# VH-VL binders against Glycoprotein 24A (csbA): the designs that were tried, part 24

Target 1, 102 residues: Glycoprotein 24A (csbA), of Dictyostelium discoideum (Social amoeba) (p16642)
Amino acid sequence: MVDLKITLVNEDGESTISGKGHPLPAPLIFPPIYIFRFTQYQTEGKLWDKNEFQIKSGKIEFDGEEYDIPESKGTWSKDDEENAIDVNLHLFRPPEKFFPKN
Short names: E, the ipSAE of ESMFold2; O, the ipSAE of OpenDDE; V2, 0.75 times the mean of E and O plus 0.25 times the DockQ between their complexes.

## First folded at step 24 (VH-VL; framework fv_burosumab)

Design J1 (from A2 with heavy chain N60Y; at its last look DockQ between E and O 0.06; V2 from the best seeds 0.00; counts 0 for: pae E 8.6 > 2, placed apart)
Fold by OpenDDE, look of step 24:
Structure J1 (fold): chain C 102 residues (1-102), chain A 119 residues (1-119), chain B 106 residues (1-106)
Amino acid sequence: as target 1 above (102 residues)
Amino acid sequence: QVQLVQSGAEVKKPGASVKVSCKASGYTFTRYYMHWVRQAPGQGLEWMGIIDPSGGSTNYAQKFQGRVTMTRDTSTSTVYMELSSLRSEDTAVYYCARQSRYYGAFDIWGQGTMVTVSS
Amino acid sequence: AIQLTQSPSSLSASVGDRVTITCRASQGIDSALVWYQQKPGKAPKLLIYYASRLESGVPSRFSGSGSGTDFTLTISSLQPEDFATYYCQQYYNYFTFGPGTKVDIK
């Protein structure tokens, strides 16, 4: 568990989720799907008012590295049993820098 | 109407090359990945490879590495698949297929192109 | 590479029958499984994606289930137009197809 920050931009502006998180296993589909689980987090922005949203651009800050997020579809859901939130990013094209496999 | 229209049937000799085209219409061509899948007579489906929306990246099944080339022309909304060093076992119907934006499902298919390799 | 198997390879059933086809993956693929229908001389048609989601326009008699390594396609009441070969396909690690299951109608 490390500090994780995801910044997403859509038609409503910039939104962020940050806190203690880690990547989850995801299908090695092309283009990739990113899945992140947060156990401690705070959210900012209008994006989180919806469980499903479109993404124009964004970035992931994880373990001192940055990764770009191209145009994507995003979803989030809460896992009450684990007291966590999962964020799913379905990329529409490959990024310049791939988030490392877990 | 969203559709993929492929080029006509081909007859080739062993050792030759074949280039099949797939023209897309009815959707934003540059937003979707395209795949090629073939099917030998009476056999199952075999994935050959994928090309990204821009045409800048491809990934081929290991079986076809070094022998297949996939390209796309944005100006004509056409994807191409070239297979070289043809063998009799390459006789098959070749399909182009659009990949869904959200999942690894092929939601639109071309009508198929029969390629016959015979001496 | 991930391998898919299907069972049975072929079956014959009557109109109105419940038909179940199984697809098994060599390793866990979560829900990254797709089902297609292919009729003779035609291109495959998408039926189910993400293991259990019905593609738009597909009759509700078709359903998909499963996760991990074992998946099933079910036709609740077989219709004459359901004569076809059915293929599963994974997209967890690149793309591979199952060998197919041919469904003949009595």
Scores: ipSAE 0.028, ipTM 0.708, lowest interface PAE 4.2, mean pLDDT 92
Fold by ESMFold2, look of step 24:
Structure J1 (fold): chain C 102 residues (1-102), chain A 119 residues (1-119), chain B 106 residues (1-106)
Amino acid sequence: as target 1 above (102 residues)
Amino acid sequence: QVQLVQSGAEVKKPGASVKVSCKASGYTFTRYYMHWVRQAPGQGLEWMGIIDPSGGSTNYAQKFQGRVTMTRDTSTSTVYMELSSLRSEDTAVYYCARQSRYYGAFDIWGQGTMVTVSS
Amino acid sequence: AIQLTQSPSSLSASVGDRVTITCRASQGIDSALVWYQQKPGKAPKLLIYYASRLESGVPSRFSGSGSGTDFTLTISSLQPEDFATYYCQQYYNYFTFGPGTKVDIK
């Protein structure tokens, strides 16, 4: 069951994480860090071997919508208490298709 | 009523600094990014930088890095922009503008502050 | 840095005319494009956000279209209050304004 998929490309090639997940509300920081929480997931690719990474490009797929990720940075962290992984992406432009209108 | 009210016009000599204030009202101040944008007489709009009023973090356009400082006071719901080492080409109207919650559009603007740099 | 150009730089038109203004980005910006109207002595007014979405209170004669690098603002039937300067702005990476398009009375 996959309802959130993130594909990231860096110097090491293409990496993915997919599974049951959702975006968290946009934080008020600059540049904004957008958090994508996965509760059931699988990963592929070398990018996930490090907790911090550079992103040349990528794509987020959620609820039938797509967002193309520009050059950016990201991190991931594990929340053992919630059995979840957060993927944190430093995006200047919000993933607007995932949020309500202005 | 959502509004941004800026401080009054200023006349400065070259080499001085100016600090313009922008008081927000009618909304939750810390939930929206604030920008500064200037416009020289008869010319277009120029983005100067952004402040997150929640934590006070900033990012400036490269042209202004080293000369501009943006700050905020959450107790008065006010942002400030200070521009140092003023030159004649800094003569402009300076606007504060609120960024919308989810888009990079500026949905509320202050009335503008004229800063004149002259001998 | 993402640069925006606008064309034409100015135009003259009559009340009732259909007016089209273009904005071009130096690289792809998806739909992260905004349109503003500005009258002399006033702050800019938000018209269109996310390339094609009409801001609340803006007349429906205004419309926006485009994605990627090429964007248009259209005024379907120009009114006397529409004589102003129009700016595009991108927010894909930082913030950049176009140089403006002045719409004058013919």
Scores: ipSAE 0.007, ipTM 0.644, lowest interface PAE 8.6, mean pLDDT 87
ESMFold2 (binder alone), look of step 24: mean pLDDT 95; pTM 0.964

Design J2 (from V5 with heavy chain R31K; at its last fold request DockQ between E and O 0.63; V2 from the best seeds 0.79)
Fold by OpenDDE, fold request of step 26:
Structure J2 (fold): chain C 102 residues (1-102), chain A 119 residues (1-119), chain B 106 residues (1-106)
Amino acid sequence: as target 1 above (102 residues)
Amino acid sequence: QVQLVQSGAEVKKPGASVKVSCKASGYTFTKYYMHWVRQAPGQGLEWMGIIDPSGGSTSNAQKFQGRVTMTRDTSTSTVYMELSSLRSEDTAVYYCARQSRYYGAFDIWGQGTMVTVSS
Amino acid sequence: AIQLTQSPSSLSASVGDRVTITCRASQGIDSALVWYQQKPGKAPKLLIYYASRLESGVPSRFSGSGSGTDFTLTISSLQPEDFATYYCQQYYNYFTFGPGTKVDIK
């Protein structure tokens, strides 16, 4: 795993999740869906109080690069077996920079 | 030099399959989506499908669902497109095209592969 | 699926002319619109991306404008090498091409 940070902005303000993470396989649709799994992570902000939330904007910092997140819907769930958290981002429009989903 | 080099022309009979290759060079292969686009003689461009950088996921135009298969070989930096159950209407030049990481443009194109389907 | 139309389907012009090609989307696509040039026997060439951004190496006589549903490709002063077919393409929802506009010599 590599360092991964996701910053999201919604009506409640800015929220972040950071730690060791990697993308997970996701259906290849357009606008895209991004799925990320984190381990040894920390969260900040109010959006994590809900398992589902609306996103106005945001960014993904992964492997030394940044990727924008437009208006989207987000969800998160914990995988107790893997001791990890999965974050799902459903984009409502195409981003300027597409995440490669590797 | 960034480039895509496709395999040579193919002649097939109806009902057969064709597999076209697209070898990439000059850039980080595993960071770019690849598209397939075809063009029948005297016609416009038609999007066929897309394969993600890892090769683990594909998405095809509805018209080709169940008939087209896209794959990637990271070790050779090559993308493949196989079209089965060929029909005369499949006669066209087939292009691979790299999607720019920004703004969804197809910035690099292969030279095209002519596929002729005739009895 | 988002449909693109182009107008005109073909046109005849002379060297030095100002040429305008329009592309219309069946629904709003913001600026997710790309323009390509294709010459006979050759692969398409990227000209404009994000509706109005000029691709590196493309002559400044080419320009793109528009947003939402209506887009325009303009060639300020047509050159001999500009006689070709031009296609618009959207990536707002999957990927589709316009039918193309052929620019012939008058």
Scores: ipSAE 0.886, ipTM 0.954, lowest interface PAE 0.5, mean pLDDT 96
Fold by ESMFold2, look of step 24:
Structure J2 (fold): chain C 102 residues (1-102), chain A 119 residues (1-119), chain B 106 residues (1-106)
Amino acid sequence: as target 1 above (102 residues)
Amino acid sequence: QVQLVQSGAEVKKPGASVKVSCKASGYTFTKYYMHWVRQAPGQGLEWMGIIDPSGGSTSNAQKFQGRVTMTRDTSTSTVYMELSSLRSEDTAVYYCARQSRYYGAFDIWGQGTMVTVSS
Amino acid sequence: AIQLTQSPSSLSASVGDRVTITCRASQGIDSALVWYQQKPGKAPKLLIYYASRLESGVPSRFSGSGSGTDFTLTISSLQPEDFATYYCQQYYNYFTFGPGTKVDIK
């Protein structure tokens, strides 16, 4: 099973989402936008209390690799019909290591 | 062996169009972005645009918007760049280049295709 | 758009010389900078990525340094095969190339 974990840090501390997740197509703009869909997931932390947020930093853990998330803004939305959540991150600068295309 | 092999040189009149092909081999075609970069004789390198081969999405440099179309064929692992309404200043060598997996560097380049626009 | 400049535009050097080439960005680009080597009639060849990381198969006499706006490519002891034009490229915001630095034999 392929697992995906995202950790996001803001003034209130760490927040996470983890579970069965995959990248979704994003517009080809630069610095990039990351979009992830989770269908079986667990969330922790205060960031998820609002559907729009700012972050200072974060990381993505996937397939034994780690990818940094720089300062960004983001949103999340829930798709009740599929029991899914989409996390959209608009990066303000490139990361050191890009999350690879699928 | 990882390679990008481009179509042969072309000579065109102003106002025509040109379509250059770039065939990838030795790696998973859809897992890497592809770029087009040109170089006029005696001049530097100029970025033209990027294509995501898995879905066919593109983004073109503003200078070329409306004149450049990038496409791909996943069954042949080939990207195409078509430049329309050619002008004499479009005379250049056109390169395809593969973006590395984790960085914004171009790690594999095609051999280049000379396009001459004259007369 | 982010402009890159390179200095010098050209230089002449002898085999064995230490050569330095600079690239300057019009705004801070962190370490999102790449160096290429190009010989006449050939495609560019990747040398350095992420400002300072050496591409596999590139000789260790090549090194890159810098971050922010100022970057340097250094060839510690110039070899006959190093006579070429060198380009920097940024990927902080879209993609642009520097104008090149031509390294000729003295």
Scores: ipSAE 0.822, ipTM 0.940, lowest interface PAE 0.7, mean pLDDT 94
ESMFold2 (binder alone), look of step 24: mean pLDDT 95; pTM 0.963
OpenDDE, look of step 24: ipSAE 0.805; ipTM 0.938
ESMFold2, look of step 25: ipSAE 0.008; ipTM 0.614
ESMFold2 (binder alone), look of step 25: mean pLDDT 95; pTM 0.960
OpenDDE, look of step 25: ipSAE 0.774; ipTM 0.931
ESMFold2, fold request of step 26: ipSAE 0.795, 0.007, 0.007; ipTM 0.933, 0.628, 0.602
ESMFold2 (binder alone), fold request of step 26: mean pLDDT 95, 95, 95; pTM 0.963, 0.962, 0.961
OpenDDE, fold request of step 26: ipSAE 0.878, 0.883; ipTM 0.952, 0.957

Design J3 (from A2 with heavy chain R31K; at its last read DockQ between E and O 0.87; V2 from the best seeds 0.86)
Fold by OpenDDE, fold request of step 26:
Structure J3 (fold): chain C 102 residues (1-102), chain A 119 residues (1-119), chain B 106 residues (1-106)
Amino acid sequence: as target 1 above (102 residues)
Amino acid sequence: QVQLVQSGAEVKKPGASVKVSCKASGYTFTKYYMHWVRQAPGQGLEWMGIIDPSGGSTNNAQKFQGRVTMTRDTSTSTVYMELSSLRSEDTAVYYCARQSRYYGAFDIWGQGTMVTVSS
Amino acid sequence: AIQLTQSPSSLSASVGDRVTITCRASQGIDSALVWYQQKPGKAPKLLIYYASRLESGVPSRFSGSGSGTDFTLTISSLQPEDFATYYCQQYYNYFTFGPGTKVDIK
């Protein structure tokens, strides 16, 4: 587990989720899908009021590196058994810099 | 020092299968996607498919779906590509190519494996 | 599916010449465009990634430009070792290659 922060922007403004997280396996498609699991986290912003949302832009801060998020569709779901939350980002176009899944 | 070394040339009959290997060295094998690209004699490059770093997922070009199988062996740092139901049109040099970590560019290539399909 | 075209298909040039090769995509691909060099009997070699970024170890005489649908590879001063075939490749939606441009000795 590593400190992970995701910042997302849409018509409602900026939203963030940060805490202890890691990437999860995702379907191998292009443009890619990013899936992140947080075991300890805090959220800010209006995006989290809904389980599904549209994203105009954003960024991922992970292990000292930054990765851009282009136009995308996002979803989140909680895993009560593991007390975790999964954030799913389906990119509509490739980012400038791919997030390394490994 | 980073390199991909492929298996030797193959000669097959129509309907047969061929399995090409690609051994990686000089880098962390499990950190990079691997691709297969082929090139018919005197023709251009054709993308065949991709296998993820873990080897758990693959995605093949529509043209080859159902006929190509890609696998990885972490213990030997080797990627395999098997093409079945071979036809004369499959005669080509087959390349394994590592995808760069942050872009969709293929930064390291194997030397290529010539596969000839003839009756 | 995204298709790439290249122009010209082939060209003849002399050492020292400025050479420009174009690649056009059937739709906008932002900057998700790569250039390769391939010599006979050899595997392709990465030259440019993300449309204009020079791969490490590649001579500065090579440069890439463009975004959207139109891209160009430029060799400012052609050297003897530059006679080869050049391919563009997109990764906006999966992966496809251009048909290639052969640069021959005049």
Scores: ipSAE 0.889, ipTM 0.958, lowest interface PAE 0.5, mean pLDDT 96
Fold by ESMFold2, look of step 24:
Structure J3 (fold): chain C 102 residues (1-102), chain A 119 residues (1-119), chain B 106 residues (1-106)
Amino acid sequence: as target 1 above (102 residues)
Amino acid sequence: QVQLVQSGAEVKKPGASVKVSCKASGYTFTKYYMHWVRQAPGQGLEWMGIIDPSGGSTNNAQKFQGRVTMTRDTSTSTVYMELSSLRSEDTAVYYCARQSRYYGAFDIWGQGTMVTVSS
Amino acid sequence: AIQLTQSPSSLSASVGDRVTITCRASQGIDSALVWYQQKPGKAPKLLIYYASRLESGVPSRFSGSGSGTDFTLTISSLQPEDFATYYCQQYYNYFTFGPGTKVDIK
């Protein structure tokens, strides 16, 4: 039932979100911004205790592939009407392997 | 057979506009960013901007802000670049180029469109 | 904006020579560096991406190295079809091309 998993590491350790997720359109800026919408999701770790957080590193697991997340700043917000959560990642540098366009 | 085929050469007067087309075939048009790059005769390559063909959003190099418009038509898998208020300095070959899926490299290029601006 | 320079601006070489071309960035760009080959009247052709990775179908005599600010394209044994102009490009912050290095017949 899980088709997207994001793992993020900061000073407080490792945190994850996984579930039914897909990328959303993002501004065309460089280094890029990644935006993901999740439904039917599970979270672990302390990072989600705050709306805004610093990221030392991370990874995205999707469709059997892995994509690195470099140093970045993240935010998340809940859409109560759609029972969804959006995770925004503002990368400070390009990843080695870009998460592909949908 | 992945290819980008551009419209033919144009001759324009200063102050006019030009619209160059770039038709993609052999791949899923909306899965790849498209760029425009120009090259004046005997000179190097100059990045003009990027379009996301899935939603049509764009980001143009500062030098061309206000003069360049990029659009696309998903039904024909075609990207357009329009450059207005033409000057003699805009004489160049204009290329469309596809960005690779995982890197910032341009892996497929159109054949180029010569635009000549002269009185 | 990130500026790229290339050295030399031009060179003359013979078939069989080892050719080395450098690209220097005005700030660190990790490995976000690309190399292209362009022949007169033709569109550029992708050779190397991510500083050192060879594009499919490109002969193994081409190689790339470097990270940060200093990058090198090497042709181990120059062939007749390699006489062209070579450009580097960065994608660390938007997109910028180097000015090119022309490789001519000696």
Scores: ipSAE 0.815, ipTM 0.938, lowest interface PAE 0.7, mean pLDDT 94
ESMFold2 (binder alone), look of step 24: mean pLDDT 95; pTM 0.962
OpenDDE, look of step 24: ipSAE 0.833; ipTM 0.946
ESMFold2, look of step 25: ipSAE 0.749; ipTM 0.929
ESMFold2 (binder alone), look of step 25: mean pLDDT 95; pTM 0.962
OpenDDE, look of step 25: ipSAE 0.837; ipTM 0.946
ESMFold2, fold request of step 26: ipSAE 0.801, 0.813, 0.008; ipTM 0.935, 0.937, 0.630
ESMFold2 (binder alone), fold request of step 26: mean pLDDT 95, 95, 95; pTM 0.962, 0.961, 0.961
OpenDDE, fold request of step 26: ipSAE 0.886, 0.887; ipTM 0.958, 0.958
ESMFold2, last read: ipSAE 0.006, 0.814, 0.812; ipTM 0.606, 0.936, 0.934
ESMFold2 (binder alone), last read: mean pLDDT 95, 95, 95; pTM 0.962, 0.962, 0.960
OpenDDE, last read: ipSAE 0.885, 0.880, 0.882; ipTM 0.958, 0.957, 0.957

Design J4 (from A2 with heavy chain Q99M; at its last look DockQ between E and O 0.13; V2 from the best seeds 0.00; counts 0 for: pae E 9.2 > 2, placed apart)
Fold by ESMFold2, look of step 24:
Structure J4 (fold): chain C 102 residues (1-102), chain A 119 residues (1-119), chain B 106 residues (1-106)
Amino acid sequence: as target 1 above (102 residues)
Amino acid sequence: QVQLVQSGAEVKKPGASVKVSCKASGYTFTRYYMHWVRQAPGQGLEWMGIIDPSGGSTNNAQKFQGRVTMTRDTSTSTVYMELSSLRSEDTAVYYCARMSRYYGAFDIWGQGTMVTVSS
Amino acid sequence: AIQLTQSPSSLSASVGDRVTITCRASQGIDSALVWYQQKPGKAPKLLIYYASRLESGVPSRFSGSGSGTDFTLTISSLQPEDFATYYCQQYYNYFTFGPGTKVDIK
C-alpha cells in the first residue's frame, strides 16, 4: 500500500480524499470505471456527501505519478467487510501510469 | 492471429449513406474499444469515433455528430460504421482500429475501405 | 480540443541518415503520445506508445522521447523500408492526430 490522493472539483468547489490505497484491476466499459480502494483515508469537501457525483476536473496522485482528470463522473461505496472505501471514476482516458504495462 | 477485416470498396452518390463493416478475430472482441479513423486521398488521419463493443455505447468526434452511427454485433464480433448524407469531401479510406487496453494506442488496424462519393 | 503539430512537414534523407521528427501539443498531455508509420496504400502501423515505448516487432532503430508538449521520434540509421509518412497521436483528451511528416528518398 502506498499513498493515494484524489482531488475532485465540482460546482461546490474542491474535494479530496487521501490516504493509503491502490487501484483495483480495470474493467472494460465505456467510459471505463476505474476503482481506487482506500483502507485508510481522510476526506475534505462536499463532494463526498453524495454517493454519486459529477466532476468538472480533478487529479489522481499515486506512487509519485499524477493523472489529470477531465470532465467525468464518479461514485463511492464502502466495503464494511474489509473496512475500505472504493472511489469509482468513469474515465475516458486510462490512468495507464497506475496499471501494468501493455 | 489477431486481425480486423473490413468490407469492400463502395461508390456512392451525394446524399446517400454507407455502412462499413469490420470483423474482429483472434481476441476477445468485447475486451477492447474499437475506433473509426478516415483518411481522404493525400491527406492525414482523422479520428471519427469510438465504440465499446461490450455495451454498444459510442462517442463520436464533434464534426460527425448527427451523421455517424456505430453499432456492433457480438455474436459475429463485428463493428459497423454508417455515415449518412454523404458529400464529396467524405471520399476517403475508412479504417477500423483496435485500441490497446491501457495506452490509447491503436495496435491493430483493418485493411481500410475506400468510399468514393461522386455524381 | 488538443491540437498537434509536426515538424518538419516533409524531409528528404539518405539511407543511413539519422532522422528526427518532432510533435508539439497545444497543451500538456503528459506521456499520452503515440507514433505511427504509414506507407502508401497501407494502414498505419504502431511504432511507439506512451511517448517512448517500442511496440513489439518494431526495429530498435526507432525511438521516442519527450513529455508534456514536446515529443521526438528518432530513426537512428534510416533504412530503405523507412521511407513513409509518420503521424503522432494524443489520447490525453479524446483522440487527435498530427498532420504527418513525410520522409522521402534524397
Scores: ipSAE 0.008, ipTM 0.643, lowest interface PAE 9.2, mean pLDDT 87
Fold by OpenDDE, look of step 24:
Structure J4 (fold): chain C 102 residues (1-102), chain A 119 residues (1-119), chain B 106 residues (1-106)
Amino acid sequence: as target 1 above (102 residues)
Amino acid sequence: QVQLVQSGAEVKKPGASVKVSCKASGYTFTRYYMHWVRQAPGQGLEWMGIIDPSGGSTNNAQKFQGRVTMTRDTSTSTVYMELSSLRSEDTAVYYCARMSRYYGAFDIWGQGTMVTVSS
Amino acid sequence: AIQLTQSPSSLSASVGDRVTITCRASQGIDSALVWYQQKPGKAPKLLIYYASRLESGVPSRFSGSGSGTDFTLTISSLQPEDFATYYCQQYYNYFTFGPGTKVDIK
């Protein structure tokens, strides 16, 4: 696992989640769906007050690279058994730089 | 130098299967999506499907679902496309094409593989 | 599914001519439009991406414009090596190619 930081912007302002994370397998759809799992994380911002949210813009910082996030829909859920949190990003349009699935 | 080198021409009978290979070199194989695009003689380009960098996920055009299988071999930096239940209208040049990480353009193409389906 | 059309389907031009090819999408695709050049017996070659950005190594006589549903590829001064078929391609929702425009020598 590597350091992962996701920054999201909506009508409520900027929100972030950062820590130890990695991408999870996701359906190969275009525009793409990104799924990330965090095992150690911290969150900031009002976005996380609800499990489903709209995204105006954002970015992903992963393994020394940055990836833009266009308008999207996001969701998150906790896996108590694995002590992890999953973040799902459903992009409404193609991003500038496509996140490679590892 | 970045390049994609495809396997040679194929001649098949209707109902048979064909498997075309595409060997990549000159770049980090596991970082790029790969596409398959075909072109019937004298016709335009037709998108067939996509495989992700790891080879763990694929998505095919509706027209080919259930009939096309794409795979990747990381150890040999090779992508494969298998088309089954061949019919005469499958006669075409088949291309593998790398998708740029930026703006989804197909920036590198294989030289193409001619597949002829005839009785 | 997003459909692309091109106009014209073919044209004849002379060296030095200004050539314009149009591509129209069945729905808005923002700037998710790519242009390719293909010569007989060869694989397509990337020319323009993101509607108007010139691919590295492509001559500056090529340019792309447009957004939404209407796009254009322009060759400011046609050269002998430019006689070929040109395709537009969208990646807004999966991937679709236009039918192509053949540019022949007059």
Scores: ipSAE 0.704, ipTM 0.912, lowest interface PAE 0.8, mean pLDDT 95
ESMFold2 (binder alone), look of step 24: mean pLDDT 95; pTM 0.964

